# VHH binders against Iron-sulfur cluster assembly SufBD family protein PH0883, part 5

Target 1, 326 residues: Iron-sulfur cluster assembly SufBD family protein PH0883, of Pyrococcus horikoshii (o58613)
Amino acid sequence: MLLNGEDGSMTIKINHVKEYEALVEIYKKEGLDTSLFGNRIAAIIISGDKIIGLNSVPGVKIRGEEVENGVKADIEIADNVKLPFPIHLCTGYLRSEGYQKVIFNIKIGKNSIVKFTSHCIFPYAKDFSHEALTSIKVGENSWVSYEDEHIHGEGVRMISKTEIELNKNARYTGKFSLTKHRAKELKLEMIANLGERSVLELESKVKAVKDDSVEVREVAYLKGAYSRANLKSTVIAFDEARANVVNEAYGFGDYAKGHVECHEIVKGNADVQTVPLLRVKNDKAELTHEASIGRINEAQLMQLMAKGLTDEEATELIIRGLLGEY
Key: E = the ipSAE of ESMFold2; O = the ipSAE of OpenDDE; V2 = 0.75 times the mean of E and O plus 0.25 times the DockQ between their complexes.

## First folded at step 1 (VHH)

Design g2 (framework vhh_gocatamig_d2)
Fold by ESMFold2-Fast, scan of step 1:
Structure g2 (fold): chain B 326 residues (1-326), chain A 119 residues (1-119)
Amino acid sequence: as target 1 above (326 residues)
Amino acid sequence: EVQLVESGGGLVQPGGSLTLSCAASGSTFSDYYLAWYRQAPGKKRELVAGITSGGSTVYMDSVKGRFTISRDNAKNSVYLQMNSLRAEDTAVYYCAAEYYDWGTEYDYWGQGTLVTVSS
């Protein structure tokens, strides 16, 4: 069997079956959608420096290249494509130690609607460095949703940089979540250039515990007239964790509108800094910000613990009261 | 040098059963991935079932629950038990043995054994 990403059928190299099975089992254990491994789903499945699964569907071309300590993939969505199912990007690393670099170059044509579901699966990591570089170019009148969820072991050092270019009337919604597993060391950057009447929504949610070190940077260059951006960051920090979050918006275009939103929940001796950086470069552009800072109320925590909840259970209940589900 | 020889093919009626065997000679294959492929006239060759060196199995959707792959390293053999056979299962069945090697075809193939499902 050969890897084939162009004719619309999932092709798996037969000697990768064990690693493929391991990833599927991890999805089941973590409550992730295993239907994403189906033959109707355009996908690239990575384990370490190997491409272990590849599927294309009409209108979507995926080409992958194995490189030193990683994978480079080019993903092209044609004009006028409206996909009923997401494109599945699965990046796994099933060892406890090492280094992995992945590069995704994604180009969406005009008048297309597509959703990406991206998972990074590093469940056994103890001393593992991961580097991800993603470039996304969204064509005129196209709508993209990109959800990125992570499953980490105890020792992941991650650097992730995403560059987004939005053409006229393009829309991009990006979501990053690392709330259920260790952040340990995280450096996350998302940088977007917005064309005329384009719309950007970026959301990151990170929970930092113990001695975790987190840096998040979200940047919107609102270059086009009537462009709109919303940059949202949520940080939950416990123990001795450190987090530094910077959300930057630059208003260049006539009637460009940007909004920066920062939410912090702090418990213990965590050190959290969130910085909105807004630069209005045009008198007609409007940039706004809002921030909320919540600290876990010790009296409420003690009351819930007195009713039989553990510290962890009581803390989670308070957080859900402040943020809802997360 | 490994040689794979399939046996057990033949004519069977719909709903019947057959067991295909593949014997390897020239070397042991306990560290190989072993698989059964099939090719019907006018169609592409497709993976039917596979078994890793550790014993994990995979099956094509249309045969899952009907076919069972197994291996016996002491006898240097791999087997495909086929139950509830259908007309669309008619094909030449090939045994394959492979190492982990990105970008290459299978290391070894058998000659194939014909399975015909008809009245």
Scores: ipSAE 0.000, ipTM 0.095, lowest interface PAE 23.2, mean pLDDT 83

Design g3 (framework vhh_gocatamig_d2)
Fold by ESMFold2-Fast, scan of step 1:
Structure g3 (fold): chain B 326 residues (1-326), chain A 119 residues (1-119)
Amino acid sequence: as target 1 above (326 residues)
Amino acid sequence: EVQLVESGGGLVQPGGSLTLSCAASGFTFDDYALAWYRQAPGKKRELVAGISSGGDTVYMDSVKGRFTISRDNAKNSVYLQMNSLRAEDTAVYYCATGYEWLDSYYDYWGQGTLVTVSS
């Protein structure tokens, strides 16, 4: 089904209109950018094992295949493309129980600049397993931003693995966020191979509550000369939550520079382990790390609440103080 | 200490030309990509042109063919040659080590230089 929007000359093919409209309403309620459903936005919109929205724009080819319990998509960005709008990747699951597997194969050509906005929307999940496999290959001199934000119900078991290959002079900034909703069971892995003069920024921020179990692994292989990586993980853990964070950097290239940041904030009986692993394989490479562990002081929390802040506001203020200013 | 210092801004008439310069210090210049951004009153900051450490260039569609970005590694400088200027090019121009949507540990910004295209 084709939909002509009032705001553009491009069209988007929409299947399963009821599920598409449901996802748009969830975006509105969660404060997500609904303009990403516009006609000039390259996009793949998934619900369960169905492709419910698909749009390509000049310079971007998106091909999707519905498979058992999921979707496989190939996304190709041509050489010399600068997109004025992000590429929208929406993965939804609107049932309470089941399993979903999505595979994204993303190839960016040379001399291109693109941003991906990825959302995983599982608002009604009570007993749901999600598996995501993403491969991203960034061509020479290309610059990529990839933002991934999650909206989860109470019972999501998620495994996400992302492999990133950066060619000469390529740049990649990846951000993962799961702070507003339940983590429950989360296993994130991001592995990057850096070519000559390439730059990698990976950031994950997770809030774990109740009996959540979180594993995060970020790995940078700084193979190229003058390659640079910054790996940042932030875990906020409450109650009886458990988290294990491993950030790995391997310095192989001449004058490669890696930096690892592990930040954890703990409240209650939560158990958080952060492990920076730095292996200098070349005496000309430099690897550094920064780690902080903070605990929320109950007396300080109550003092801030007495000044008119809610528990949530006071907790966030303390968290910002422990993590430092921007 | 990392510093980026822009110069070359000013008042120019439509159809005129102007060259902006950015002098960099405090980092290994040859290893960095550099970019020119601009911000007009009431608008968001936008990328105008970028140049990689290897010399590959990218341009905003509205300036392609009119603007040229270049770098001189011996002088630790990056330049923006602006030709066929239009009233719509009026903005404060900024030099940076990265792109606006790339939230990079290594990104630095200059103070900006004003370009006014008016008769």
Scores: ipSAE 0.000, ipTM 0.138, lowest interface PAE 17.9, mean pLDDT 82

Design g4 (framework vhh_gocatamig_d2)
Fold by ESMFold2-Fast, scan of step 1:
Structure g4 (fold): chain B 326 residues (1-326), chain A 120 residues (1-120)
Amino acid sequence: as target 1 above (326 residues)
Amino acid sequence: EVQLVESGGGLVQPGGSLTLSCAASGFTVSSNYLAWYRQAPGKKRELVAGIYSGGDTVYMDSVKGRFTISRDNAKNSVYLQMNSLRAEDTAVYYCAREYSGYDEWYFDLWGQGTLVTVSS
């Protein structure tokens, strides 16, 4: 099986059929979109240190290499490409223990519009370490959306590092979510360098429970004139969980504009630190920040429980009052 | 190991030249903003020169035309060429990655510093 998609054939190449079928069944069970496994979808599908599915479409070339304890993949989008369907990145680990390292090098040409749908699927993990290194380079006048959703077992230690380079007039919207499954140990870093008139939107949303340990770092270097960045982090922390969130914006370019937004909700003995860091390196740059911290009030919780709500129901009601819906 | 190591400092006469080198380990200089700072005794640390990931440079007004920052991606190193040195340039010079990348979670990465003394 060809572990590259350079021929542009538009037919998915499948290796290790049983593991592929297992991932599709997990998608069905978890309510994820199984149409992402279709032949019209550019995709790389990983299980452990194996590439179990690979598909390229016109304008998108994917080359994967299996390495010790993981996979390296190069993804190239040509100039003037507007994809009607997302590019599917599926990283799975179907064992209970071990280590996996994944490296993605993504290059988008000029005047292109693409969306990435990324899933990390570790449903049986009890003692598992995952490391992801992603480089994304966005060409002039190109628009990229990157959405990342996770399905974790009880024992995942994850380090995820993403570096984003935006050329002139490029736009990137990145979203990370880990709210329905255990964070356990999470280190998430996203660093963006913005060229002239480029636009960045980064959002992370994490729920930490039990003894979870979470570190989130979002950074925007607003190098280019008229560049704009919006960095948003939301953390909900319960029990004995610990979270450290740092959102950084650096105004280097003339008329560069950055906004940093940090939201946290704390219950029990959870310890959360958020640090919005703004460094104006040019008198013409504008940086702003907004932050909120909400603590679940024990007296309010007890009052609601006295009215017949469970601890869980009362907690959800208070959170909805602080954040709206989440 | 993620670190920055400076070299090239020393004693030089006014009007002389020195080249400072900064060797990076554990991350890629071409993917990061790197800068040279200096601190004289009893004074605040100040930015001297910086180089952005894309190759653009920035300089403090008092060193423009005299100092040049450059990068060698193959050697994973950053350099500061200092010409027409003045007594006021006497300081400990630090190489810094103001922002973390890849394998380090800390915001600023600083080298140990290299002393530059401009005197007869």
Scores: ipSAE 0.000, ipTM 0.113, lowest interface PAE 21.4, mean pLDDT 83

Design g5 (framework vhh_gocatamig_d2)
Fold by ESMFold2-Fast, scan of step 1:
Structure g5 (fold): chain B 326 residues (1-326), chain A 121 residues (1-121)
Amino acid sequence: as target 1 above (326 residues)
Amino acid sequence: EVQLVESGGGLVQPGGSLTLSCAASGFTFSNYDLAWYRQAPGKKRELVAGIGTAGDTVYMDSVKGRFTISRDNAKNSVYLQMNSLRAEDTAVYYCARGYYDSSEYWGFDYWGQGTLVTVSS
């Protein structure tokens, strides 16, 4: 359905009602927040190559285009906007096989504070390739948080690239988590350019099991004076999984400060390689790094199992003790 | 073949001192955190002290100020200097290899056989 909104913009409210209700039911089954489908929430809801839901609120304009094998969406937040609720980005694929490409172009105006809640929902995937390209431009003095949560079936090949541009005094906090569902094949890339006095926090947490193959790359170009970045990657790897993590920080600006933090927990025959790459391009810039490797303690594992926990339950408890909640 | 071998335990009077030593082999010692654990009759195994690769240290509250952990990378050894010993310090003391970051211990993957410390008259 196509309507003129209260702001005079042409918008699509709901299309393909049956697929929309199917996604809502999946949220209920997975314990996800169904209030995100409310009429006060700015949202774009995608299933395959279709836009099945779209809502705009004052200060937020969302325009979507259905393209071959996917969707392209432009999201614009006006100047001086402080949203009481997150902007909901839902990307679903409800078939077992195929390909999907999604492109998000996000522009945040000046002096705005917004949160994005992004869900990728591929619960039935057995042989499915997903490609996502996200561009985020954060205006002067604006604060953005972006949380990305995934529901994957057993056979997802995902390539996700996010490019972030921070203007003067802008702040961006990005979080990616794939710890409760199969990673299978994951290539995750986040690249940020930091302007003067801007602040970046990127965190990724990935659990790789069986024969999973994971590549994570986080990059901060600290171009502006007094820019600050914190890049954190956590990998938990079991069985025969393979993971390669690269966190890069480049200090260009006067008094730019970057920190790179790489953590890995290994059990079994998993192969995990983490590479902190720090390049100080200005004598006044400071870059630091911290890297830690942990292996599951067999004595502690046995002690917990003697208490009645399974190997899996005991392992999860130890991991939570080492990383906190993940 | 990773091995940790403790020594230095024994019987000591309350208020006395002992130095425990742990000799490590089969790995690049300087790349690992080391810790001392203890287990007393009827109690859980507990972390007494830990030392990181940079020489930073952690102690349980009841031993802080009395015990000192140290390492000698050239000798592949870690030590626990125990002063002002109390009856409550009676336990089997174990040396362990592990990792940590600035906020937490990652875990311990190898243990020594233990050395008994008895504080009694």
Scores: ipSAE 0.000, ipTM 0.100, lowest interface PAE 22.2, mean pLDDT 83

Design g6 (framework vhh_gocatamig_d2; at its last look DockQ between E and O 0.02; V2 from the best seeds 0.00; counts 0 for: pae E 18.4 > 2, unsure alone 63.6 < 65, grease 25.9 > 24.2, SAP .675 > .668, placed apart)
Fold by OpenDDE, look of step 2:
Parts: sequence; C-alpha cells; structure tokens
Structure g6 (fold): chain B 326 residues (1-326), chain A 120 residues (1-120)
Amino acid sequence: as target 1 above (326 residues)
Amino acid sequence: EVQLVESGGGLVQPGGSLTLSCAASGFTFSSYWLAWYRQAPGKKRELVAGITSGGSTVYMDSVKGRFTISRDNAKNSVYLQMNSLRAEDTAVYYCAAPEYDYLTGEYDYWGQGTLVTVSS
C-alpha cells in the first residue's frame, strides 16, 4: 500500500493520501514543522486506527500494527546510533467523535543519541477519547529527548501513561505541552526508574480553561547510585477548571539526588491542588522540592492594559511569557 | 522468522482469471495490513492492492473492478482474485507485510513472487 514519494516526501499508503494531506495541512495551519514529513526522517504516521505512513532510517526499526481502535508500534534504536534528525511520532484523529488507542514500545540501545518529536493532533474532536500507553527503555550511556506536543479540539478526553527505564548513565529529557488548545479532560502519568548515574528531566506544561479537568502525575524512583531526577510541572488554570498535580520522588540509591517543582497559576474560580511527595530510604540520598500556587501579577497586567490591551489579552500575553512561548 | 509464500501464478489468456494466494508465518498476521505488488520486466515494482487489518481495501486504478484482495486470518493467508486479465497485467506478483528493515532501507516482508503471464 505504500507509495514512494518522488518529491522527498514520506512513503505513504495509497489509500490514505487524503488523510496524509490533511495532517500536513494541519501542521501548516498550526505552525508546526512540516519537514518532519520528509523521507529522511524516521517516522510513523497514524490516523485513527490506521498506519498511513512509515519511514525508517539506518539504525531505526519501526514496526507498526493496526489494532482495535488504534495502533501499536515498536520502535527499536540500535547501539551506537547518532541520529541527525528526530524520530517523528504523529498521531492524528480527523473525526469529531470516537476513540483511539496507541501503544508505543520504544527501546534504545547503548551509546545512542536520539530525539523524538511526538504530536497528537485531534483538531476536530468534539467527543473524542484518546488513550496513549508508552514504554521507553533507554540503554546504557544513551541520551534521549522526547518532546510531546498536543493539538486538541474542544472535546478531547485523554489518558497518557508513560513508563521510563533508564539504564546506567542513561539520560532522558521529556517534555509535554498542551497550552495552545483546550485540555478538556487530561490525565497525564509519567513514571521513571533510574539506574546508576542516570539522569531524568521531566517537564509538563498544561493550560486548563472553562470546566477542564487536569491531572498530572510525575514519579521518579531513584534506585541507582548517583542518579539524578528533576521533575517540573506547570499548570495554568482559568475559569472553573480543576487541576491536580502530584509529583513524587523516591530516594533509594546512594547519593541519589532528586528535585521536584510544582507551579500553578490560578485565575477566576479555578480549583488547583499541588502535592509534592518526597520519600527517602537511604541516608545518602537527597530530595528537594519547590511548590507554588500563584495568581497573575496584577502590576504586570495593569501595565499591559495601560498600553491598550484588554484584560484577556494581557493575561494571555503574561501566560505565554510564563510558559516560555515567546 | 517471517515468511511469505506466494502461489497461484501461471499462464492465462486475455480475459481469463487467476487467484493468487499468499501464506504468511512468523508475525501477528491479524494485526498487519497486507498487500500485493507486481513488477514487470524493466519496470518498477508497483502496488496492486492492499487490505488493512480491519478489512479496508485499496486498488491501483488499472485493476479496479477487476481485482479483489481478501484475507483469511484463521489461515494466515491473503488472496488476490484477478479477473478480466490483460496483457499489461503480466508481471511477477509479490505478497508483502509492513515491516521496515533498517539495514537495507526496505520492507522486510516480501515473498519470492509468483509469475503471472497473460498471453494469447
């Protein structure tokens, strides 16, 4: 079913050309990098329960299976691989209603450097549920960056569960962002096991509006000696939104160091809760945390309004600044 | 080890019919889309027909209405019913499943092919 593109485009299934084109157009519209659809990029493109594109590069093996209501993918990176381009994981849903389940099993070999760019694109979703299950195993001395950006319509219910295993000297940086569109219902869970001298960095950014419900849980088990973890969650909640952030760090390894940050900003009648949990069972381990629940800076707001911005415009600008979206 | 074995090819007159079969093993058959490709002498390999795990089908324009792809998950088999055969349908037909070989840059799951010759 695959057609080779002569124009440097990704190989796609012939019966999914329309879906492919639609996704590309959405990327353009949203200002996302369309070069990710090039034939030089390792990628899996999913629409609904269909694999519409697969492209691999040397050192990267992608296996895809169409399953009930979704797709299962196995991604294997060989040892000693340094990729000049990211691996693109594109999950789309172009209908307004339905259910989609995606399962990613990712295994990175030893001494490899790889970046993942993951997108979940549900632009037309009015009554849509998305379930994502991801397992990531990072081999010894490998460095992995995983960036996950979501584009949602107004009616997305999402559950995302990620399990991360870091071997000796492995490094993992994970970023999740849902700030440009409505969250509606979001349950985000990331759990990591850290081996010896492994390093974990997790950052989640979420905006909740109206009657949105957001739950974020980041967990680091610092089992390995000299392991390091930094967990950071930022949630901005407006209107009648609810947000619950629970970040957990467990210090078990000798000289393990963990830091947990939870930052929330509230406007309106939003209900927000932040729970940092630190637990140590090794007297050589050290864990720290920082938590804050704040409001929009009124002085900044007033200054912007004095320049002619409405309250809403000014608020949005401040929030963008806080989220680093300039 | 993944194996795909095609059968059913042969010589047929124009206007005739053939049914190709492909027996698969070594992977979760029911979870994969399957396809038939063909390659004529001096030409590139081209997609003829495909079928998803859910049963959706696709055809190249020149075979629409003449060819039918189907699968039997219980038998781990995919079929291509070819009717109203034409001389231009002469080619080696290959069965395929989607798994990328990162070493060769090609999809791994190909059969050895079966020759279909349409001639008067």
Scores: ipSAE 0.006, ipTM 0.214, lowest interface PAE 10.8, mean pLDDT 87
Fold by ESMFold2, look of step 2:
Structure g6 (fold): chain B 326 residues (1-326), chain A 120 residues (1-120)
Amino acid sequence: as target 1 above (326 residues)
Amino acid sequence: EVQLVESGGGLVQPGGSLTLSCAASGFTFSSYWLAWYRQAPGKKRELVAGITSGGSTVYMDSVKGRFTISRDNAKNSVYLQMNSLRAEDTAVYYCAAPEYDYLTGEYDYWGQGTLVTVSS
């Protein structure tokens, strides 16, 4: 039913119902929040190189463009937007082989409070390459939360590059997690530029098993006066996995304060290497680095299992103990 | 039957004020985002102001500080207080409850519009 005969509606129709329903079922199976598929949620839902769902709301404009081998999305949040529920970004690939490229350009206006919930859903992938390019620009006085969780099959090769620009008094909290499924080959790069009095909190957690190869690079440019950054990377590596982590912080602004943490948990023949790069360019800036490396001992694991813990419970307890989080 | 009925439009001088009202029926008003859009002749329809079910507001840049959106869930009504009106505010103003159900294909709800003319 049309209330106005002019084309200006933001209503869209789903043209891939089977793939949409399959994604919802994967969310149920994995215990993810299916309410994010509600029609009151600003969202873009991608499968392969197709946009299979798109919804904009007042204050949040999402424009998607199907491109060769993927999707480009522009997401704009207006000034003074305070959303009580998240914006949903869903990137799916339901075939076993192929290539996907996704480009997100995200602009948040001034004085806005928003949360993004992002999922990458590749459960059947056996020979799949995924390239993600994300640009996030946060306007003055805005508070942004971005949670990103991945569901991968056994053969995902992923390159993810994220650039974050924080304007005056902006706050950004980001979380990346890939711990329940195989990383296989992961190259993660996050580069953040911090304006005056801005605050950045990033946490990434990756579990590498078998012959997985993981590369992580996190860079914080504390350009503005009184800017603050807290970056935490946790790599859990088992079997024959290899991980290389580079953490960089550059203190340019007066009274800039940066802290970089890298935590490694190792079992078996896994090889984890870290390179901290801290550069103070202002005598009023303070940059600190903390790194911890723990090794899971098979005897410790067996002792806990003999006392009635499952393998999973014993492993988690040992990891928490090594990280000081028990 | 879903209905959105705008009222309060009219002719006003630059610098004047006007209050638009939108009465809604036929749906669960308190659960929707509500918005005002406007369309001048020959131009694209544009978002003017929006208000979430939780009461958070958004405004286009050109109306900030001059327009105020509000809602009254008990009366199933949304309002747009327009102050310091300018000639460029001349347009047909539409009340909307944007919604798209991915599974049913149902469309957004729109009013028929109310004309606001600001004439110097």
Scores: ipSAE 0.000, ipTM 0.131, lowest interface PAE 18.4, mean pLDDT 81
Fold by ESMFold2-Fast, scan of step 1:
Structure g6 (fold): chain B 326 residues (1-326), chain A 120 residues (1-120)
Amino acid sequence: as target 1 above (326 residues)
Amino acid sequence: EVQLVESGGGLVQPGGSLTLSCAASGFTFSSYWLAWYRQAPGKKRELVAGITSGGSTVYMDSVKGRFTISRDNAKNSVYLQMNSLRAEDTAVYYCAAPEYDYLTGEYDYWGQGTLVTVSS
C-alpha cells in the first residue's frame, strides 16, 4: 500500500509495467516530454488508485499511499536544495468511467529552488470524476514553480483545490492550463497565504467549448508586510459554454501589493462572468484590478479565412491580437 | 439534431444566375454566423461568402459584386444569390455554421452540398 523513495536511490519502482508503458506512449502521442520518466527525475506516476512509478533523488523524498479510489503522496524538499531537473507529478486514469481522488502534500525547506511539472492524463474519459487536493508549503527564501497541464477526454468532471503557504521571502509561480482538451466540468480553486516579502504569481488559462461549465477561483491573503501577489485568469469561451471566474485579494500587510487580472475572450453564445473581490484591510496596502473582455469579430474572422487562413488559424490570430501576444 | 439542407443547385450557362438556399434546424440560428463554402474536384473547400449574426457580410475576392449572401432568421434560412456565373464557379456548394470544434477538428455544422455546374 505504502511506497517510499529510498534516500539516494535513482531506481524507478514500477508496480504496473503495462500501464506505465501506456502513459509513456500517451506522452509521445500528445507531444509531452518523455525524458520526465528518466531515472534522474524525482517522480510519482499514478494510474487510477495505484502508484505505478516512484523515484526519489538527493534532496527530494516522495512517499505515497494507495487509498480508496486514489493516492495520497507526501513530497519533501530539503533545505538548501537547487534541483537541475523538475519534479514530475503524473496522475493518470486510463478508463472511460469512474472516480479518482489524489492528495499531494508538498513541503519545501528553506533556501531551495525547485520546479514541479504536473500532468493529469485522462485521455479516454467519458464519464469520469476527478478530485485533487494539493497543499504546498514554501519555506523561507525558497522559489517554487508549479506547472499543471491536462490531457482530457470528452467527459471529465474535475474539482481541483490547491492551498499555498508562503513563508518570509518565499516565491511561488503557479500555472494551470487546459486549452487543448475538453474542460466539460471544471472547478479550480487556488488559495494562497503570503508571508513577509513573499511573492505569488498564479495564472490559469482555460478554453471552454460546447456546453462546458467552468468555475475558477483564485485567492490571495497578503498577510505579510511587503508581500506581493498577481492573480491572472484567462478564459476563452465558445459555443454555449459558461464560465465563472472569481479572483480575490485581501491586503492585510503594510505595503502589501496585489494585482488581479482577468481576460475574457468570447465567441458564439458563451456566457462568462468575472468577479474581482478586492479588500484593502490596511491603509498602506494597495490592490489593483485590470480586466479585458474581447469578442472574436466574426466579420474579421471571415475576412482572414477568405484570404486563405483556416478557421483555426484565423481564430488563433485574433485571440493573440486580443491578448497582446504577437 | 442539427441539420443544414442545401437546395437550388443545377446546370447553368456562363453568364447565368442561380439562387442557393439552406434550411437550418436544431440550433439557435439567429446566434450563429453562416457561410457558403465550395469545393471543386481535387481542391480543398474554400469560403465563398459569410454572414455574421448581426448581418455583416464577407466575400471571396473572385465573387465580389457577383454573389450576394443573405439570411432570414424567422425562416432559419441563408441564401446565396449567384449572378454572372463563370466556368470556374463550378463546384459543390456547402452551407456551414463553422464554429470550429477544436477537439475534433470539425466544424459544428455542415450540409450535404448542392452541385453547381456552369457549362452549356
Scores: ipSAE 0.000, ipTM 0.426, lowest interface PAE 11.3, mean pLDDT 84
ESMFold2 (binder alone), look of step 2: mean pLDDT 78; pTM 0.785

Design g7 (framework vhh_gocatamig_d2)
Fold by ESMFold2-Fast, scan of step 1:
Structure g7 (fold): chain B 326 residues (1-326), chain A 119 residues (1-119)
Amino acid sequence: as target 1 above (326 residues)
Amino acid sequence: EVQLVESGGGLVQPGGSLTLSCAASGFTFSDYALAWYRQAPGKKRELVAGIYSGGYTVYMDSVKGRFTISRDNAKNSVYLQMNSLRAEDTAVYYCAKDIYGDYEFLDYWGQGTLVTVSS
């Protein structure tokens, strides 16, 4: 059934019901949360260049527009909104080849608390280019959590750029994960501007295998007084994968504090470069960094394999010992 | 309008060979992947073989080494060479634009061509 304009009801275009059902089935097979397709969840569900599902809830306005090779969505959260459930952003591409561009413009009002759960689902991709542009503006005293998880086929070339603006006392926690599927070609960029007493936490976790090429860039401009930022990047690289990670923090505000941390685990002939760039522009600002480089211990690997684990299983246990769960 | 027209099905003895052909029109053939799906009586539709625009191929495990998919961009055609046919290969074979995994998720399909492997 097609329902239009009612809060709390998913609007599904009749000629896209099969694609909607396909995405739900993929979530089930991949162990993702299928309750995110429920009628209490504000959501935009994209397949290719089409909006195949859309749901609104009180305090959240989602406007979607189908564009050439993609979708543009504007998402506005009102002032004084505290959502009990996340806002679901589902971007699917169920074909094997092509190009998709998605643009998300997200504005959060003042004194609001919201969580976004974003999934990018490209399970059949073999020769597919994906471009994502996200703008997030967080109003005064608002708290935002944004989790982004990806299901990729073997041939995805992805460019993702996220720009974050934090007003006074705003808090943003962003997490990006691509650890269970092929990175292949990934360019991930997150750039944040921090206002007075705002707080930023960015975390990216990427696993690169085979001939994957990964570029991650996280940037914090600590413009406001008493602003705080923590930029964390974790790269696990195997085989002949190449990764370049750049974390930048610029301390402009009085008593601004930034911390950059990079963790890498390398196995085989993978080439990983991590570069912290810290620029203190104010004598009262403080910027720190830490980096760790771990290599898979061959003796421990062989010991675990002698107990019946595969190379992959043994490697996973060692990584869990170094980083915890990932 | 996208059109896919299959041909080449028929009755064949176990161990025999058949070549299926699919003629496509209504889209820029060289820009898309093409696939063969099949549906046997009482079973769900399944992907048999696919070929991407760049020539990369995928096969169902039970047909690897026996079937070969190929394409001719100049003729807007895709082919499935089937060797060492078995009774369990008996099905209606469908040509499809693009590779989604399962036939149920496709927008475009042909009428199908019946392949019967029987003695």
Scores: ipSAE 0.000, ipTM 0.231, lowest interface PAE 15.6, mean pLDDT 84

